# VHH binders against Galectin-12 (LGALS12), part 18

Target 1, 336 residues: Galectin-12 (LGALS12), of Homo sapiens (Human) (q96dt0)
Amino acid sequence: MSQPSGGRAPGTRIYSWSCPTVMSPGEKLDPIPDSFILQPPVFHPVVPYVTTIFGGLHAGKMVMLQGVVPLDAHRFQVDFQCGCSLCPRPDIAFHFNPRFHTTKPHVICNTLHGGRWQREARWPHLALRRGSSFLILFLFGNEEVKVSVNGQHFLHFRYRLPLSHVDTLGIFGDILVEAVGFLNINPFVEGSREYPAGHPFLLMSPRLEVPCSHALPQGLSPGQVIIVRGLVLQEPKHFTVSLRDQAAHAPVTLRASFADRTLAWISRWGQKKLISAPFLFYPQRFFEVLLLFQEGGLKLALNGQGLGATSMNQQALEQLRELRISGSVQLYCVHS

## First folded at step 4 (VHH)

Design d13 (framework vhh_7mjh_2)
Fold by ESMFold2-Fast, scan of step 4:
Order: sequence, then structure tokens, then C-alpha cells
Structure d13 (fold): chain B 336 residues (1-336), chain A 123 residues (1-123)
Amino acid sequence: as target 1 above (336 residues)
Amino acid sequence: EVQLVESGGGLVQPGGSLRLSCAASGFTVSSNYMSWVRQAPGKGLEWIGRIYPGGSTSYNPSLKSLVTISRDNSKNTLYLQMNSLRAEDTATYYCARHIQLWLPEGDYYFDYWGQGTTVTVSS
């Protein structure tokens, strides 16, 4: 393969192109607001679409792509690139290319280095269907990216270029994109046992019912992580994540109040403890909540940022049986 | 909330070595692009090098043979090892967090800076 499908420059629509700006060394920099540091999700971009990945790719980063394959689709591609230059063409560390207009639909993955395509990796089946909605997760690990489609592991690809050189996402071809999200899987220390084993995550459906009940048959152990991913609705009021025991008591509830823009821990008896942290939930924005269970407590991270901790008895952790999520959110993934 | 605190500066003899530390709080250094930057008295800022989330490093070509950047994720601390120090290395040294954006070589955009630690190279 010598070229990806399309070959057109990125579109000129408001979400179509992002290239790094050039600044002279030694110029004085003003502080950037915290809200700018977190990459906002993109809704309904025009394809072809090219955007900067804030902070670039690293192990523990996830890219979520939600959309529809058109009925007459021939092919599309998702490229994880080293820059956005047009001349010369950037290196592509991971090229993900589904092909539909063949007798045997398949996926090709490859790397473009120095303007030259390498050896194709071919998966002889397609998890994607023309005319159907999809949710694709790209899970970036230390040695490989893992791709899941509609909650099922689909393929993996070992890196041929350093992952740390990737800072750009390109989407081209016959695809309708509804949303692109950029999430951190593990905001904790590299090599931590807190990172869930068994990637990729299993998604049971593209959209979970809310209120959502997720069983914890063996309770929770120190080092275990709960991951909740979704989208805040357009006119949100409240959002809760509650941990319940066998007696249906809720010893820990995380509550987000959109009217107040506050986060709080709610005890079994309704006592409220405010979390002194930025309110990182926004209307129509993707979110990722991580709850890390440790000896003597529970730590919270939101969108890759550690926000706080609360004390919790270890015996209480072992008695937990249910994770319940309710409120003004659409859910895509719950993992424990 | 987000803080970067440099330490390890002081008076050093020419030809000596120093290791500077940058203790971070309010965020995780292993999840961010981090740089060291210096400013000599009466001069502008000079970029020294950066460490990427994946652990790879990139250096100012003029300084590459003299410095090494590393981190200790368990301590959430960034380090700058300097060898063969010269009088011209006298400067205030800052650690800085890149915005959530990887930039081309030679571009420097930062959202948080440390207070700085001063290194004086003199006999």
C-alpha cells in the first residue's frame, strides 16, 4: 500500500484542522486556564478531520470513536500521526483501515515511515457493518495498541515507531463521526498494580441504561480500580456514583451537582464532604471517573486528574456488592 | 494547587556536577511532558530538554552532551543531571509542565512553572 484512501487536504471547517503553532524561544508565556489543559471531546466533526492530541500519546491513553458506517461506504481510516504537516507527509505510527467494498471485508493496519508504507498487518474479518452505529476504543499500552469494537476485543498492533512521537489524530474516508473522546486509563504511577489487568475493557453495549447497576460479586480489594466512562447530557442536574453493600446501605457516594458546580462524598447517613477540586464535568462532554481502592481509603481521579481521597474501612470494601450510577449522563463503559 | 518546587542549586566549582530536583504536586509527572528551562542573569530563557510521558527524552543540541533528564515516578519528581559545569551555566533553573499538547522541536508552551533554583558556577 502506497497511500491511504482520500488523499485530500484536511477540511476547512471549524473542527477539521489542528496544527501546532510556532513560537520563538524566550517569549513570555501567560498561564493557560485549567479548562484548556483537558482536551474537550469533539462532536460531529466534518471528515476529513485532523486534530492535535493534547499531551500526545502515552501508555494508559485511550481514544474513543463513536459514529456510523454509511450504507455505501468503501473504506475509511483512522491515523495516529507524528505531526500534521502536508509537505512532507507525516509519519503514521498506527494506520487503522477498514475496507467494506470487497467480497471479504477486512481491516488493514500499517505504519508510514519516511513516506514509505511498511508491511501490512491484515485481519481477515470486519467487526464493523455498513449502515450500523459503532463504538471503537483504541487502548494504548506499552508495546501495542488494542482495539475494541462495540464492547468486544477486535485486534492489536505492536508499535513500529515510538508511541511518544504521536501527537495527531486523522480521520478520513467513508465514515460519519458522532464523537471523539480522549481519556486517560490510568492517571496513577507507571507500573502500578492499580491499573486493571486484562485490557481491553469489555463494553456490553454502546450505551448502558441509566440508572446502571453493576455487580461486585466478590466485593472490592485494595489495588482494585473502578472505571466509569460516559457523556454528560445537554442540560445536566446531578450525577451520582454509589457503592452499596449487601444490606443496600451506601457507605460511599460520589455526587456531582451541576447547578453548584461541586463534587462531594456522601456518607451512609447523608453527611456531605465537599471535594476541594475543579469541577471537570461539562455539558455534552466525555468524562472518565476512576476510583482506586487502597488500604484505608478510596482515591478519585477525573479525566486523568487526581482530585482527592476519602477514608474507608477495609472491612467495608469487602462487603460492597453493587456499583450504581444515576443522573444526567449517558454511559458507555463500566469496569471493575 | 498545582505546584512545582525545584531544589539542589548552589555554588559549584568549574568542571563540577550537580543534580537538580523538581518535586511536583497536584498532578502526575509521568502523565505529562516536562521540561527544564534556564535563565542566565540579564538573558532570556533557554530550553534545556524535555521528558515525554513514555520516558523518551529530547535535548537542546547545544547542551545534549552535558545534561540528562530523568524522573522518579514513585516520588513524582523530575531530575536534571548536569556535568562539566562552566561559568556560562550560571543561571536560575526552572522545571515546567507543557500544556496538554506535544509541540515541534523548538516550540515551548508551558502552563505551570516552578519558582526556580539558582546555580552559580565560580571558583
Scores: ipSAE 0.000, ipTM 0.100, lowest interface PAE 19.6, mean pLDDT 74

Design d14 (framework vhh_7mjh_2)
Fold by ESMFold2-Fast, scan of step 4:
Structure d14 (fold): chain B 336 residues (1-336), chain A 123 residues (1-123)
Amino acid sequence: as target 1 above (336 residues)
Amino acid sequence: EVQLVESGGGLVQPGGSLRLSCAASGFTFSDYYMSWVRQAPGKGLEWIGRIYHSGSTSYNPSLKSLVTISRDNSKNTLYLQMNSLRAEDTATYYCARGPIVVTSDWEDAFDIWGQGTTVTVSS
């Protein structure tokens, strides 16, 4: 089992409250379209760790790595590979190799093609430290991968092998991995899979202020998606994603309660509808909330899992003006 | 053009049974949740239940023992079977598309409604 056991406490149940008539529990909801389903995160894998990247890498994909560098670490590596073969070695499109055993810690990046290492690229400054926790984000663009460490841009590497040939992630060496996340910035096939240089929705220093207010000057249209990415704080209390209209009412709010381990939809009148799903927010772990707007409703995915939907009039979507995010999180990305 | 047309209403004696039908056109019927909703004279809308394309149903718990919802995707038709009818079941019965999720504001959750068919339970 690579996924955490994040289910409800034994013997507890999330009940659906309802309109004047109570809804039957266990009703199946419409599934989230496959194009919006993201790869589930992996928690506490044993290193060396090798896993499939579902659908392979493409421009717009992001991989998150959260962990700790051991006090006695010499080196570790993160490899984005063309297959998982052990003999012969697979081609490695992007090899990311921090080294701590030297007087001046540094990072080597390279490509392995046909069993041969190419010319290494070297970064003399290393933001990672022995004994410290880290968050590394790999953002795969059209011509290069960008790497940020602990919320700040660190390096970039131009591809020497086609990104589309990468289908495997390998993690090796002196590293304690706490979480690996796989995130899709553009889940739509009809939309561009390649983000332009200077993409406005991914910051070079990915730490947004919380509470975060994100303007929706033209409202929302069916087919649009809102993506919220971040990290849950160490001692979380609550987390909310709220959509506000021109009158500053909040017709839809998604609320996570950490004490109760519950997710709920909150109406503008404060009526609460519990979401009957495992609580997939974890202290000090990344999360991704995806909200898909369609005729007749809003669909939710959390960390690659479709969790449910709520009803919403198309007219109400066009009246929305603000996305507001608050609570016990650090934010790295907000896209609408 | 998207349309829903109900039929099968009428006068029934207490304790009797009725089957209502709803003919759908202008959309891919099998892709949608379909619901039955009723409105008694002088009262608000009351949700009866919904059915997904697979036949999975969800009912108002107050009505679950009295009704059965079914569908025929090949005929684009939704059905409501009602048994052991009482005078308080007198209402106009509507076929509606949706909702994806039922909440306290569910009346605004439906995007297409039929014209309704009237059921009167009386001697």
Scores: ipSAE 0.000, ipTM 0.102, lowest interface PAE 21.0, mean pLDDT 73

Design d15 (framework vhh_7mjh_2)
Fold by ESMFold2-Fast, scan of step 4:
Structure d15 (fold): chain B 336 residues (1-336), chain A 124 residues (1-124)
Amino acid sequence: as target 1 above (336 residues)
Amino acid sequence: EVQLVESGGGLVQPGGSLRLSCAASGFTFSSYGMSWVRQAPGKGLEWIGRIWDSGSTSYNPSLKSLVTISRDNSKNTLYLQMNSLRAEDTATYYCARDQFITMIEGEPDWFDPWGQGTTVTVSS
C-alpha cells in the first residue's frame, strides 16, 4: 500500500569505490538528527486506513490530514495507536472522533488503555462540516497534542499514555481522505529552529515536470535540508537527483538503478560509490529523499532512514546553483 | 438508523457447513471495512476476520482454514462461509463496522453499529 515495509538495518555503510583520486579529505559528519527523519505522504488512501508512523511519535512531530466530510457522514475517527492488533484492540494514546449526526456536532477525544476506554473529553463548536473540505493538523508537543482545523487552533489533549509507544495511525469512518502528511518539526521549543530548510509542502497533490530544475540562488549552507517527494513510475529504469554548479557540472549525483536495484553517489567525473543499503524504491510506491548538508559533506535519508554520507567541501556546496531531478518518477514536492 | 442484521444461524452437525449473512442499512456500506466476531457461551469476543471495501481479507490465523469472508456491495450484504464446523464453533456470531470490532466499555454508543447476532449451534 505504497508504504515502505519493515525496518531498515542500521548496517555498515562502507562505500565500494574504484576512485584513484583522494576526494574526501574531510569526512567528520555528525549523524542526521531524528527530528529530520521524514515519511512519504499518502494520497487518496482507502478508509479504513492503518499505517506505520516511521520512527514513531515524539515531541516535534506533526501529522496533517486533508480531506472531505461526506454529505451523509455520521462520524469518523483518527487514532494514534500502539500497534495494529484487532483482538484485543491496541492501546490508543489519542482518539480523535468528530460526530456530525448529533443535535450539536462535537468532537470526542479519549484514550484506550488495556482494552478500556477512559474518561471522554468533549469539544463543542466543530469547525468540520458535512460536504466540506478540511485540513486537520495534529501537532505533538511534550505534554499534549494540539489540533488545528482549517488553520485555526481547535483543541488540545494531554497524553495519558507515553507518546513514545505510538507507532501507528488509523483512520476510520465517514471520511474521504485526500492526503496524509508527516513532518518532523518542534513548534513547542522556544527560540529553537530544528528545521533549517522550512517545512515541506504536503497539502496538495501537485505535479512537477520531470526533469525538474529547482534553483539554489545562494547555493547550499551547512544545516540546510533538501526534500524530494514523489512516486516511482510503473516501469522504472533510473532516477537521479543531481546538484549542479553555474557551469552545469554535476559535482554530486544520487542515482537509483532499477535494473540492478542499486543506489550510488556519482561524482562530476563519473566515479561511483555504491551505497550498501536495501533498495527502497518500488514501482508505483511513494518515496522521500532527504539530503542534509553539513560541514564536510552531505547525508542521505530515504523514507525516514539514514543510508549514508558523502564528502564535499564547504566551497563546493556554496557554488551549487541547481537541483535537478530526472528519470522514472512523478514529483509532488521539492524543497530546499 | 444504522442497522446490521445477521442471519443464517441454526443447528448444524459436526463437519457441516453454514453461510451467515449480514444485511447493512443506514450508512454507505461500500465505504467501510466489515468484520465478523463471535462469542461462545460464557467466553469473551473472538475476532474471526475482516474484509476491506477493496475486497482484501484478513483472518484470525486459528480460523483461516475454516472460514471465508465476502461481500456484495450492490446488496449491502456481508457473508461468512464456514466449513468443517466443530462443537467449539458454537457461538453467537456478530458483524460490525471495523471501528467497533471489539467490546469497548465506557462508550455505549460504540455498540450501536453492531448487529443483534445470529446463533450457531454445532451438535450431533
Scores: ipSAE 0.000, ipTM 0.142, lowest interface PAE 17.9, mean pLDDT 72

Design d16 (framework vhh_7mjh_2)
Fold by ESMFold2-Fast, scan of step 4:
Structure d16 (fold): chain B 336 residues (1-336), chain A 125 residues (1-125)
Amino acid sequence: as target 1 above (336 residues)
Amino acid sequence: EVQLVESGGGLVQPGGSLRLSCAASGFTFSNYAMSWVRQAPGKGLEWIGRIYSSGDTSYNPSLKSLVTISRDNSKNTLYLQMNSLRAEDTATYYCARELDWLLSYGTETYYFDYWGQGTTVTVSS
């Protein structure tokens, strides 16, 4: 759990603010294609708010924060953290801290490393205003995070800690949060960006029964995408996504083994082919599996990372009747 | 503050041509990439193309031979020239300002911070 900038004492900070009398609508992005959403958005969280970022941060990820600055706000902070430990306090790779109570409102950005704040970076002329709604986008690049406010570029901050160590988002202070979204723009390099689809921002689905059976009454066609989103359980053993035919044979199964931290394709006869990729399933974290079927091939993306392609007989795709998901997971979304 | 106002829509016969305009105000127009986006009745948004602050253009490949985007920075105006119009081009056409730093990242071409109210084009005899 994070604390206000400059403080090291453990404990929960209690914030007090008046409910704003009049709020203007914030500037909002167009509907985002479902395939770009990394984990379900969160609506109206209570601040302080701390959540896990599934798969951690890497280049290409975006965090969207929609909300309102209270009329009596002094300051708030958004922290991208390396864990949620209270003792010791987690490292904070990117601390974004607007301050309104000073003579010249400004934003402080910094890094907390080994319990010590580094050199403050300061931006004058805060774009955020007390009493006004906002949309803040945090776009994580290779060398820096870029922050925009209400569609306008606001600042850049160069990483001082590896971005890959960040797995937690904390929001603290005098802020009313309307929505938090986590996005990965185009996990498949070719197609999803060129033709933006009109989708509403995805609401969290009800939990699905596991094992989950999802019908494929016409089998799979080229261009079809399977999306599986869920949460890994506390003590995971294994997790499988199987494509099954009418006779319940599984010509292709994706298997995650937590004991040896391997990801593999399993054939109908149980032959195992390891996938040479990072093991991006973590206990108690959200995950997203995407399977794209094209031209006798199957592409896999896990947590927004493309893991390559494998070949499949197109005739076998037409004979598939069931997508089955089983193992040490809770499921929120299954789409085909 | 920022305003985008489209004009030039209307009824056009199949095979005809039409030029849409977008009048921009409230920002330094020449510093921003601008896009045209359309929405056919009952369909989702379809990106048509963009023009960068440099004047370079990029188009949806399915529409590239049918449209030309240009700008006049002295008039703060964006244009969409459409030729060989067909019934499938019937839509509401929107002018949109792009987030320039997202475009420089190379992955966010559909993110727009301001939209016009749209102008309707109907292709029918």
Scores: ipSAE 0.000, ipTM 0.100, lowest interface PAE 19.7, mean pLDDT 72

Design t01 (framework vhh_podentamig1)
Fold by ESMFold2-Fast, scan of step 4:
Structure t01 (fold): chain B 336 residues (1-336), chain A 124 residues (1-124)
Amino acid sequence: as target 1 above (336 residues)
Amino acid sequence: EVQLVESGGGLVQPGRSLTLSCAASGFTFSEYSYGWYRQAPGKQRELVAAIYTGSTLYADSVKGRFTISRDNAKNSIYLQMNSLRPEDTALYYCARDSVTEYYGSGTYTWFDPWGQGTQVTVSS
């Protein structure tokens, strides 16, 4: 999977009607490199919403949309554009247009090139529903974009314009957007593992049981990344991600407390170490927790933001046998 | 093959009426929204009227004079043009919806003109 070499936004044209973004501190342990996190997430943007995609689109880029389809929705669209000009219209490499007002709800995908729409691609059996919340992932591959809805593969669209010309995201129409996230398919470029083709999140049922036990039969290795994706419940109290050994001891636990709006590392003996970072978990909002394991410690990222690191002291990674997730969340994906 | 074919244009005196028709084929008519565009000499193409599932939209220049309608049984849309003025002279296109966008205070639906258009000339 290809990533831009030392890539950041080109900067020749920055044009943003943006909402606030949140940045995380780096902690005293080595910070997660800037090249790992291209762009902070956006929360509760006002639609219509148009923003620059930092570094543009490339193979391995992922865009996440979480939101709600209004009860009276007719249609909305998500456009991946070559610029943000209003007049004349920019070229649109990928137009994603769900329609609810029809007898059989469906999605139209298309490309706008030189002011003209091309041949429509149509997908029946829309996975989105009026009145319901959703999580949409756009995974940009080399030849095509793949779209999943609520953890299930939905459609794919082959590019008709160069991906490298796309630098703008537009969201329009009858949609309430809760979060927009920008991720790489492998956000830890210094890891030894390639991100798997056919990522579990795109292929699996959207719901896993909670508490969730995920086996680590060979333990963990330096450079390995654990990914946990899910949704915070409406009235959350706490949630934890624990690594356990064969004796079910938990040498490291990440704990989120919603009453205090704090994150902490909990040791095997119950010692708490608070994480000095913004609390990026919100009721009924998507989250993504990434844990990068390295010799001597691990690094945490939440919703595309590096939140810091902790030492694992003498804990042998190969002795870990289980990842356990519990608390006030619905899970879509656990990957190790 | 998707086709939209406009008809009903012609030469008419100021103050009179014309009805334009657009016949659609090659897709499921009832699943789409439609618009009428016009382009006058020396001007850019403008949206004149649009019809959605639950609403209609008109350009300020034609409000109260033009009426857009649809007939799902006949796979057709119509533009009834009353009290025609010389400034209504233009080539008129019908288009199927592709995109709805919101810009500031306005809602704009982008339609693709797929016909050759029908000429309306208002002259004395």
Scores: ipSAE 0.000, ipTM 0.251, lowest interface PAE 14.0, mean pLDDT 73

Design t02 (framework vhh_podentamig1)
Fold by ESMFold2-Fast, scan of step 4:
Structure t02 (fold): chain B 336 residues (1-336), chain A 124 residues (1-124)
Amino acid sequence: as target 1 above (336 residues)
Amino acid sequence: EVQLVESGGGLVQPGRSLTLSCAASGFTFSDYDYGWYRQAPGKQRELVAAIYSGDTLYADSVKGRFTISRDNAKNSIYLQMNSLRPEDTALYYCAADSVTEYYGSGTYTWYDYWGQGTQVTVSS
């Protein structure tokens, strides 16, 4: 009748593309070599799902999406984005949008540039079926992305924006995700590179200077999110995210101290209020800080974990004019 | 290619009703999602209502007063506007092939194809 309730999602499988096969019950699959894995895979994420692509996209990288299309699915989308802004909306280099609700199920691909959708590319059939499991591979080449479904080539899309500007993956809509994997399929990398745990995938051209000042011309409204993404430097001392008002007072500062491995809220007068949470900043690792402003307060999430909250009234939020980021980090994404 | 043509706008007294229509051509109507946007003088264009996947989305300012619907046989979408207010005065646009995205606590809807708009003026 309904979908199983309270059950664990069925496990995950990784196809070997040297001997591709359609996924079926009880079938044995060859694993993808560990040397191809660029960052830890994510299992059973809740949709909507938005995450950082460590080191961004480049030719030879593959993104793997394993899941199930619900029986009543209308549509879903997978977006390869240039940042994580809510308003203005980020540029989307590759928008992959299957539609099931139509008399002729199809897929739409497009690019969003400067808040404007470009010309649709449309494929008049779907390789995906409602109620069925799938393995989708996005293979990023020099000039185009190639998409395969269940071991078969499905479509390709020529880039309209530089691939190197993509650092964010978004998954939305009517889809159940079992696994998201980030892999390098370049065979020359296997013999020449090692990707051990703890080593960062560096951006070749950091976009933002530190200290970074980001204007908030209209202040902040309830429901608004500040997003900060970057890389912790090799020998970090401290890292701060400060919200400043028109008088240059900092009513709220988030401070990370690497010597003490502590995270704290700092008031206008320098009083510290420790956050009782794991210290999730590590030398040479990527990080993501989200500050969610809601009526009555500010919530903090770090690397996908909600860590704490502090109180702020609506009048104080309206008086904020500047977000300032400083310290032992390299920044590539700051949005409000 | 895709063409959207709005109609049904006009000058009405506060508290009255209007029905806007949007005729679509150049594609298979049932393959697309649809929405209505409006733009008042000096303001940014805002989403009024969207229809997709058996679901409807309404701006808080119009919820309970406006109803969006579609007729696949006539290749048309409609916006039934009840209890009109002076604040509803705007140029109303039909849009097709919506992209609905979920970010944090918000939902954002964008459209690929736009009509030229139809003017609604609510004044005594």
Scores: ipSAE 0.000, ipTM 0.232, lowest interface PAE 14.4, mean pLDDT 72

